# Miniprotein binders against q56419, part 45

Target 1, 326 residues: q56419
Amino acid sequence: MEGRTLEEVQEEVFKRHGVLVPKKELEDLAKALEEAGLLLTEKVEARLKEEEEKLKRERPMRLAGLSYPEGEREARAFLEAFRASYPGEGEEARVLLMPHLEPSRVPEVYGAALAALEKTPPPERIYLVGVAHRPLKEKAAALPVPFQTPFGPALPDLPALQALDALLPFELFNTPLAFREEHSLELPLFFLKGRFPEARVLPLLVARRSPELGEALKVVLRDFPGLLVLAVDLSHVGPRFGDTPLTRTLAEEARRRDLGFLERLAEGEPEAALAFLGANPTRIDGVEVVASLLPLLRERKGKVLAHRLDLEAPTLSAVGAGTLVL

## First folded at step 7 (miniprotein)

Design E17
Fold by ESMFold2-Fast, scan of step 7:
Structure E17 (fold): chain B 326 residues (1-326), chain A 83 residues (1-83)
Amino acid sequence: as target 1 above (326 residues)
Amino acid sequence: DEYEVRIRIEVDDPELADELAYLIEELAFELGLEVRIEVDDGKVEIRIRAKDYETAEMFAEIVWELVDELNPEAKVEIEIRPV
């Protein structure tokens, strides 16, 4: 604020609406708005406390009925339709990179991920690494509770999570509210739980580059082997993301940037993949995740199974999505 | 770290969009926050800068609650990012 006075507010209203509002009426309005603000603040605080308490027991579905069906039968049919949208065969994955974008927008990319899961032996646990869409108190966080899905709850791997927490220089379970509405975990988990119903999960969010996380995960994976899943979207371009309206040239540049990044990861050269992005590495939302997990990605060769730049015509914007097996 | 909060609200009624913009601007004033609001044909884009995460989150939740009470059918998109 500029420390605005009631007199300044009165002048502003007069300039905008051509009405001179008496000082007492402005004072009465200010008191009413202040009281309403206090009531809204108290209500929001109470709701946040309630949600935080709920998250100590379980993480409920937020996108059921919106991004995927609520019922198990309907969810199964939905998942199989995505697999059918990809005509290719998968490859076995020890590391899987898949999107967290709305599935209906890139069905063939999720289908490619499902094809890879079909070729992959069922893991005891899945290290599911997503991108934080709300700030975390630390560089990364986890929530050690069951995550509800239409296929039943995805149970946390508590021993593996505790082993990870012990190796980190920060508290791993540091921001439970960040998990309340987090599609980068919920959407991939729907597909992963559908294919591997017995696997336990380590639901992890990365907000900023954490080399400590990658080093710790390398140690934990030795004692608690499992499937590593990077749930990341690729290029974000257009006005929705603070850029100029999408053009053919910008779309082609985004596709080239996405594929160059994925191809270098497939060669087992994650540092080269990051360097390829040049001065603007954050144009791909998976950069912080890849940068954190370098020790797990080096020397692992694989294959890009699918890539798409999804165009959103009304906003002249686009988001890249891909499936990579390592 | 300072944070930027960006909120996008879409309503069917352009007059309601103007009313929401006015109420949100007044709310930001009462909370001592500097706000920038743009209104275009039933769409309201709100930006504020907050000096900490707690302030950013509180403002976003209050705006969401206000919109939900006045027009629960409105589309709301919230983004909070470090500056």
Scores: ipSAE 0.000, ipTM 0.289, lowest interface PAE 11.7, mean pLDDT 81

Design E18
Fold by ESMFold2-Fast, scan of step 7:
Structure E18 (fold): chain B 326 residues (1-326), chain A 80 residues (1-80)
Amino acid sequence: as target 1 above (326 residues)
Amino acid sequence: SMKKVRITVEGDPYLVEMAAELAWEIADKYGVEVEVEEKDGKVTITIEGDDPEDIEEAVYELLEALEFEGIKVEVRIEEE
């Protein structure tokens, strides 16, 4: 009834059906819908304010008991099972690209990441770069608090985060609530903390291309060396993502796009990887992360350890996942 | 009891795209059905299912995600 008065609605119904609907009935219906909306908004606002205050102290687990076990012993066994899902040997990583998709959907891809971490010497810190699934006030953000895991809290590297903040043209710690529910950080962090329990972390989210972030990180990594992790998923195809139902042909095209992107990154050519996707468009979460981190990815050669396009039969949709070491 | 909820989101192209993606992720998490229609800088999200508790949690989580930066949200609750 937007753009219509109650009297106009009443007159139209009478004209079409010969029935005069009391104006009060129309008013009561409209009011009930508005009251329901207002109550939901008030409840949401109260919850958000409470969560924001909690996030000033720590980031609690959200996916424990759902995507991974809460208990340390059970979590360790779970991690070992994922490693066992990948029959190959890893390679040492200075930069690791890994997924943030539900781990049970692509166990061999997470297993490949674990294999790479086994061959990598323990870093003092991990630069964990995920994809913002909620709006950020700036192009990128970080949350400088302990992130809870079944293996104990992943402690923030405060000196490195402060050094990064000082080099950026925006406030790095700008959107705490975006971190309350963020699987692109929580899921990779579970695996990273299980392998490197003593490493401190820089939990970073990218919402939009930030070349300033990549340039600043290049400087910070010089003074605060560590492992760079890009936690990104690949192709998103099918009705779940606003596309047509997945066919065998569309799935094969998605696999080719994913692999073409990863292989170009493995050649140390991130601009070529982005150009390849520009010519072969699909939803890849990693595009904005790679575009932001170009200075850190150029001239680093490596290897694609695993790739899978995971099919969701009920939705006729798929999400690509891969593990790349540089 | 809430069986169907329609949410309309307006904003810049980034926020509209994020709303659509979030709706599908939340649908998967709670096992509810989602229909998304995107057109001319707005998205209409319809969430429906058999369990009112699952619908309620999905709606609250989506609304929480959309409240950042004052995203304009219009909510309608339908019972069938």
Scores: ipSAE 0.000, ipTM 0.283, lowest interface PAE 16.9, mean pLDDT 81

Design E19
Fold by ESMFold2-Fast, scan of step 7:
Structure E19 (fold): chain B 326 residues (1-326), chain A 85 residues (1-85)
Amino acid sequence: as target 1 above (326 residues)
Amino acid sequence: GTTYELIIRFEGLSPYQIEMLIELIWEAADKAGGKVLEVRRDGNEVTIRIEFDDPDAVEEFIYEVLEILFEFYGAKVEIVELREV
């Protein structure tokens, strides 16, 4: 459901063959739902206010113990195992495109990103650009606080964030609660902090294309040089995403679209990459990020290190993931 | 497992915001241990069919949905109906 409207995509309903138990409408359930809504009003409001205040100080780990280990030693071993899953050598990155999909589903793709980071000189700061999975008040947002990781807190680059904020036509620090649970930042950050423990971070979310963000970042990067990371997934296909069940043909089409997109980016032609997707309709969540960052991607050549279309057999669905170095 | 049908009504949402709303509700269902079977849109309403194996999971799911609606959508989105099918 990323990057496409429901009206633009033919929705095929995912139906499970199960026992349909027709039941009378439960008026008591409707009443309980209404009462639960009323009873939760004060508690939810108080909780959200408390959570927003906490986010002014730090962003705690949410996926520790689920997507990666909580302990530093275990986290280090986990990271090295992902590196080992990629048999190739990396290449130095000035811009890195990597996934934010659950790492265990595409270990070799994250391994390729780690290989690239091994060949990259330690940056003073990382511009980590993810995809908003919750509504933002503006087209983009940042949260200027330490992000906790098993390797210690990833500290914000406050001078660079303030410089960026000053150049934007909107308030950059506009939606703190959107960062409370955001895997497109947390998962890449785990790997980035593990490899560059001293680097400061600019945690950025894009909800809609913001050309002004790309223009501002081009200026800020000149004065505050660092590694630019685009944390984006590729094709989303199948019933889980409101689409037709996956077939071999559709999977092959998704792989071709993913690679065609990445290869055009690797040629330093991001407008051609976007046009290619427009001519070959697919749901790629990185579209809004790439469209926002055009000035940073033009005429920058690189290499696709890895790509995988990960299959979810029970739902006949798939998500594409790739690692691209520019 | 028990199957429920959740009907939500929205107003003043862009297509992008509607897709995000459905995504958040799917996430809430997964978090509560439910399985989304079907999502349908008809005009300004979205119908989501969800199976729960644990009867206590439905309450947890609804609390999560209410938090999402209160936090991000306010008066723009309302739950019309939650019914057992």
Scores: ipSAE 0.012, ipTM 0.490, lowest interface PAE 8.5, mean pLDDT 82

Design E2
Fold by ESMFold2-Fast, scan of step 7:
Structure E2 (fold): chain B 326 residues (1-326), chain A 103 residues (1-103)
Amino acid sequence: as target 1 above (326 residues)
Amino acid sequence: TEEERRFDELFWEAMELLMEGLYSGNPEILKEAIRLFEEALKIARELGDHYREAEVLMELAWAYEDLGDKEKAKEYAEKALEIAKEKGIEDVIFEAEYLLEEL
């Protein structure tokens, strides 16, 4: 439409395609379209359709050259540096909880995850469960295509994904555009592919609590055994997250909540972990993931390998990150 | 089965080469991907696995489109669409129809 605001375009695209396009991308696109004298909504829709079609074939790297190196040799050295940041030995994992926060901010936490992967026998497949940072048409989604990495493509486990889809009351492959820019999958996948280059992947996003997903995954894991990875961050506090500026008291509360949550998961008590958080006042990321996967987490004991609350001083904000093996 | 494993090995090796060829723009890598997809296609047909057959036909269509061979891309997309419609493979139907509209 003529004269539509960026907010109206963003809302219309979300209604039609289930994707929330960043305002900066829309601003850049709007400027280019004004120079060409074209309507923004139509061109955004055409561009998103093109991106959606590309995603039917592959998921390209978006953070290469930004969060991790593009070249395989440099990527390998990068992984080794992160492993070296954690001085301990890992533990074998059947379930791994790891962060999806920018890796350079919490290198010891990713190093702990790498240490756990070193002790874990190579799985045939990895169930990689991240957090949707963009709206999904359903409670959860998957994208059944190769995900590009500097170590080569992470290949989808199509039979396991189809088995999962068949058990769910909704279409699993429902919002491909949500995967276009999704760091909660891309960043953990970089580390997982570097360690287990032959493993197939089930790339899953959770937007809202889906008990049916956990129930279906329990069935699928029996027939298609593999490593379950929960790619979640912990507390989000400070103005960047709609909260008050970080104080010492708030930081201590965030650490207490992060560790209490992880420790209860390590005891095989995921319901207790959720109850401990109550209203989740420090906004622990991945509560919806844990709540969805309860059947897979109950009575599995493990160990917290690392935890850090990373301070972003300019915004007086912080994000918690941890590594847990079960 | 052994044939299913061999299909998987060929298909995913071809996918890796396809992605490498697309990234580098090197037509020789794309041609090697095509060769491996053609071997995988033979196995899918021998197995009577219509899903794998439609999948590999669709990848062949994309590889030829990337190579600039629009006539072969159309041929493979039409074959993929025929199988996908007969078997109700919705993702392949959508992908093939999209590519075919590009002419």
Scores: ipSAE 0.000, ipTM 0.123, lowest interface PAE 19.5, mean pLDDT 84

Design E20
Fold by ESMFold2-Fast, scan of step 7:
Structure E20 (fold): chain B 326 residues (1-326), chain A 85 residues (1-85)
Amino acid sequence: as target 1 above (326 residues)
Amino acid sequence: GTTYELIIRFEGLSPEQIDELIYLIEEAAFKAGGKVLEVRRDGNEVTIRIEFDDPYAVEMFIEEVWEILDEFYGAKVEIVELREV
């Protein structure tokens, strides 16, 4: 039925099976297949609407029992094991860049983030900015509901979210379903909630560069001070990410790209960090987040605490991860 | 664009559940900006050929596929291979 007339279909059936199927029966079959497709579409649509309604109340854990333990006691021990994996001391952060890939792959990088959080006074709220892994209706979005964690629910900072929404040229709470399955928020949140159990959160996703988000956040942070967290991964290399199999040269290139980017951010030069990635397509998913938050990153000097390019041998691929305090 | 083949193996799914699985994967590809070129079913395996223009898009796609498989009716469904073609 893809680019074929009913007459052509009738001819093929006759040739292969020696049966002449009347055009009306073929039309009835086509109609029945179309109706079956519509019914399947309606089932999926109804399920998505049901999930969207559930997200108006809370965001349940999706990775508990997979990426981190479900129970509070086990989760606490797990978090302390990550801290122990990093031998250094942290530094106080007003801005923290940390990864969102599977924690077990880069324990020392998450450990460095935990070390920084230990040196940071408990914030009243955390601005947690992740990367949208599915399309958003707007350039950015937020979900103003409790996010479940093994340490209890991370409660939204509703006044700060409302203040942010009021300053934006688009509706901030625009794509609830994008938050149903979003590891760039869930994985960092596990560590942040474990360290700052009383902090409220602003869970934010960036899909595309939004300078208006950065400008609005600068205003909101003045009235609602808190910790800014950029939950971003660095280089993505190999077949898993639409690239050729990992080679020594590609790995060296990725490490150089990651460290050059982070070091320029640490110098308080986010425009230079973006420019350093060059004219070639970048595999760093944090580019749109950094580009959106420029006003919050300029002239903030800091330190790269950890960096690792983690190799995934089965796919001949690698993902860069780093911890940066500003 | 770059073309990939995703091979998925399943155990104990009904024909209706297989159709739903294929649809969810096609939707995940579409949301990641990919174009599904072909779907082949052979016994207990499904092969899906997808074109992506953005190299990063294949990561978004495969992460979504892993989530679909992990919670799909509690069935044994696994990725056999993801390869560039």
Scores: ipSAE 0.000, ipTM 0.080, lowest interface PAE 24.3, mean pLDDT 84

Design E21
Fold by ESMFold2-Fast, scan of step 7:
Structure E21 (fold): chain B 326 residues (1-326), chain A 83 residues (1-83)
Amino acid sequence: as target 1 above (326 residues)
Amino acid sequence: DEYYVEIMIEVDDPELARELAELIRKLAEELGLDVWIEVDDGEVYIEIFAKDEETARRFAEIVEELVKKLNPEAEVLIDIEPV
């Protein structure tokens, strides 16, 4: 079926057979088939070329009517409901870490992000750094087009994007199709555009650790100051992610791992945050983003506003989410 | 040079064979692959044409790995021939 996600296939297999195919195994299969070129039939290649051409002009909404309302009025009410889910006050952010998983699963975490944005002066631009869920030709990529939202299009900051491209040893605008269906940008952008309707955006994806991206961004931010947003999820634990079934003890360990990571970032010690996770391999997609952005995170102190471990009971799996201001 | 790949999967449970076939078909559809799949009792037969030997072998390895993850006791037979 066209447009089915790997998560839908995984869930369907679990419901029908009681067998969980780990997401990583399905991702490894998809990646290997892409590398082998088996995805490129003449018909599929023509369709992908057409989609790529469309992405040269704009990035349409993909999750409107599913993860958030299409209409501006309904979208505004939806956003305000998430703010109301967080009982605390925010803190001003120069750097904001927020999640990108389905908002309805962790409303208080998105509410904490909204509280922080309320305390933050409107930036001229937002550096929105998400995680690539599709292969990139390079370690990182950007798409320099308007991103549609229910609050109107989020316009690209073309001068800042071009300045960034000029400083990188690779072409920044290298994989437009990776942006066609990318929730790590679309979901945070919904909240950011609702709060800062006049801000321009640099939509950035990280696939692998890129120290050169962090060095280049440090230079660009001096000439083009703005809000840096890291849109990352935390621990991925349980059989859905290739781990053992979640127990109360393992869930507590995941919470401690997430909070230990975030607290070290809040102390302005991103190398210590990475080292804290580093003794054993971890399934935190934020690792590659933090490792890429080290020069921007050092010596910035802040506060963890919220954290949740969202339990997916049918699969005995969970995903961590948090809001951190620096 | 094109390569023909035939994969035969044998399991003791005919219902599991049907479900493995459906999973492989859905994965192939999601990934844009043209594949022929036939199920008979506890056996699943898969045929594809691949552009080269490396692609053929990689596809077969991936299918075998997926099948073994879902049913470690399954028998998987793979035949790769030039066309």
Scores: ipSAE 0.011, ipTM 0.453, lowest interface PAE 9.2, mean pLDDT 82

Design E22
Fold by ESMFold2-Fast, scan of step 7:
Structure E22 (fold): chain B 326 residues (1-326), chain A 83 residues (1-83)
Amino acid sequence: as target 1 above (326 residues)
Amino acid sequence: DEYEVMIWIDVDDPELARELAELIRKLAEELGLFVEIYVDDGDVLIYIEAKDEETARRFAEIVEELVKKLNPEAYVEIEILPV
């Protein structure tokens, strides 16, 4: 791009189209493109400021009508269909690991999560920990507003969020815009709100390893008991994620790495789970979440209820999803 | 015709994705390039046909620079293929 003059652009147009475009037309085009770019930037900035102001009041649904039904009746039927896709019974969960992958891709995995929720006494609050898909100003963040769902708003647990904020060495409510388009919270929340409509929520995002978050959460959970939910996906393999196209061998290796990770968590050995991934490199977006929450995962034994490596057909790529109860 | 270009863009902002797609479409039309653009909630897939590799690479560079200027965190993947 650099060093290319208007004359060179004109010469290239003539060469390719066999027509010499007047220099003034090319100058006018260049100016129009620059002005359009500036206007687009100003428009985007104005919209982001407006959206940030709206997020001070509530977090609207973004995936209603796409990933789940907007209407309450239809949403309820959808939830029950997912439960029916898992033939087993659940186990009571104090800690639940579930995916945030598009639900229709792994219905039996979400069904297993629903089965576990069925066996779990209704919690007063849910600590919902997802993965930041946008940069956060700090290692972690929360948004202390109602999150809309087809089952009504999931209300924030303000006292518990304030207690957590007070224990952290950084501002917890630091990046509201990161929550605007965050499926790692919205998709699990749909299922959690459907099963526990009265539970308040602590919507948390982790971007980078934060041991101080895990230590603070351990303290807060003593004063404000609740269900801890880790909303994380497992292996990311294939061209979409910078790997080679999915083969039987690569798929089997990814499945083995996912299950090895989950089984070590199920034994109450989260450090061993992380070490296993270090010895067997893979792209699991939940690593930073698990590493942050070590104090809450140690010595908690449980069971892997489901696992699936799902193919993203157009890209010959796959994402692993699993349900683990502790 | 001689070269095909695919550009995958991921921006967090669905409205930015739509506005970006429209701007890129206009750019391709002004340059006389065949272009197909698909937008799906924050993702933009651009397909163009170029008569030579130089034109293909230049268009891809312009698009990447524009996207990164508007959203530095955007994911951009470019594939240039001879036909």
Scores: ipSAE 0.000, ipTM 0.232, lowest interface PAE 13.4, mean pLDDT 80

Design E23
Fold by ESMFold2-Fast, scan of step 7:
Structure E23 (fold): chain B 326 residues (1-326), chain A 92 residues (1-92)
Amino acid sequence: as target 1 above (326 residues)
Amino acid sequence: GKIEIYVMIETPDGREFDYWFEADSPEEALRIVEEIIRRLGATDVFIEIYGGDPETARRLVELLIRLVKELGYKDIEILFEGDEIWVEGDLD
């Protein structure tokens, strides 16, 4: 466990989510890892260093040919198919909340995001805020390099990123390896680059709530105006996520939690949205992003364009996804 | 030969844990990965395999795919020495 003790793991779990992992479960895990001879080798460390150095130059596509087509022509057709899956018209966005869930699971939700982008004037830059799926050295991070897409590289907005870095109490460019495999940025970026090929990007990850990030972004957005995108998923329910098998009641609870959260954001009341969730019993993914960006979300009214709770019959589980324009 | 494995998991409440270990067999590696997933209730799993021969890596990938299908997970990514072998949604 990269230098972390069992007690440090328990403390981190408790602090982040108010959940105490049973000691026996952690002891059993520690025993299994010890019995298998858990060793971090110099070869592994050297390979991580090599990957880190590569990420100083560019971020390659990881999901091309899997979650979206690799070729530009096929990618364009794919994008238009998602737009066609949403029967409604979009609304102009200054802030867009969209999912990062596998697009094929919720095509109409991505279609709604595309509809909103059609009504939005092309921004000079996009502040793309995703959820860190790997540890960050700080509460948030950015990677100031071109991100490859089938539509060409999404170029970083270096002046805006440097302005942001200067305002933060921590180094913004602190964990390049966290960006090597990060679908919460890659999947939304595919759609954003397809619609706004000339826009530069600020690829940002949030691991833990950072009010400092939201305050700094409010200042930077004044001098470097652009589109703010929150790439977050909603409820996660069922056995795949630690619940009992999905019931109609649990599914209705998840839908109510998702929509109640989004509707409060749409009223410009992000603190009310967080309070509505309480302990977040259906595990809405983007709470740390919303909590970090409070200054940018307050008093902005908008509209929920789409919502779906995607049912996964074999596992009796579900994941929520939505599109919100502010 | 020995294989080196990196496992990154996300739990239902959004926590991330990463683990590094060596295994002498695909079956040993599978046991450790299964224990990590089971004990922490992972919703998203990333696995990167380093070293070993291609046949050992292939066998481990096949065992991991079977495990993921048995557990019903769809959020798993597997890389061998930085190269994509299998990603989220590739359960068929």
Scores: ipSAE 0.000, ipTM 0.278, lowest interface PAE 15.2, mean pLDDT 80

Design E24
Fold by ESMFold2-Fast, scan of step 7:
Structure E24 (fold): chain B 326 residues (1-326), chain A 92 residues (1-92)
Amino acid sequence: as target 1 above (326 residues)
Amino acid sequence: GKIDIWVEIYTPDGREFLYEFDADSPEEALRIVEEIIRRLGATEVMIYIEGGDPETARRLVELLIRLVKELGYKDIDIFFEGDEIYVLGELD
């Protein structure tokens, strides 16, 4: 509370809500909340410790029954429906960029990713790089445990994860709790595990650009070859994301930025893709992942298979999603 | 029905706090969230909402969005039943 007093809080409540609250009542409430906060902090700390201990053994499904079916049979039918939503043919991927947006919002984009996976030989391991939606203690993190899916657990590639950890200037396994609820890993993993049930996984989160991660991954991939997957959403526009309501002009700008970004990546020019976005005014969340993985993306040419800007009509907001093979 | 609310905040001194509470009304929940944010001088805020009546929960989300915009925070996330339903990006 920078330079604020109870009198200032009382004045703000009056001005904004038309209610004059007695200072003593605000003081009593503040003390009660402080005491409750201490008790709640202790309770929450105990719960977080319990969750952290569980995460040392496995990462349970959080979105089963919400974003995808819990049962294996229903999950297989779900994948078939998504593949059917994309009328095109896939291409073999050595690097795959796919979304982590709610799949039902962009079924043809996930269908394009499935088409690419159909053309891709089964990898021994998948380097799955998502975007941290919670703060990490370091620029990046991994969780070396089985991730549950309707198709069975996606097992960690422990030797590859340990090799990666050894090459980094920070602890790779630094923020287990960031993984307890992380859709940028869980949603792509559902599709990847359905297609490649035997592949082991390196579940990686990027919070801020880490060039050291890209350099280390380049080394690890030589000894432990596998499929690199960037689980990235594109533009985020509209009131849900701090903008004014979506207009045709803003939607066109978002599409232009999404496609310009993806097409420069497809030409093997990731630095040009980042430069094209400048200040990233439409909030493409993949910039930190791409900036971290530059050594793995340079001079790798490919193709944009699908792109969609998905409108959330009730909020007049939109999120871009795309599938790129390199 | 009661709404279960978790408020995760980050303070200027680099500490992270997570609060959990139940509320019987959107107005009660709003009051508690506002006081938590103000007293700790939060630099980043994440709010998780679980359970309760769906209409009441959505009303609470509307009130929370208005509150965080009024307080000028730029990195706000709101989750409902595990879904991320609101992200406040950089302000224009």
Scores: ipSAE 0.000, ipTM 0.130, lowest interface PAE 22.7, mean pLDDT 80

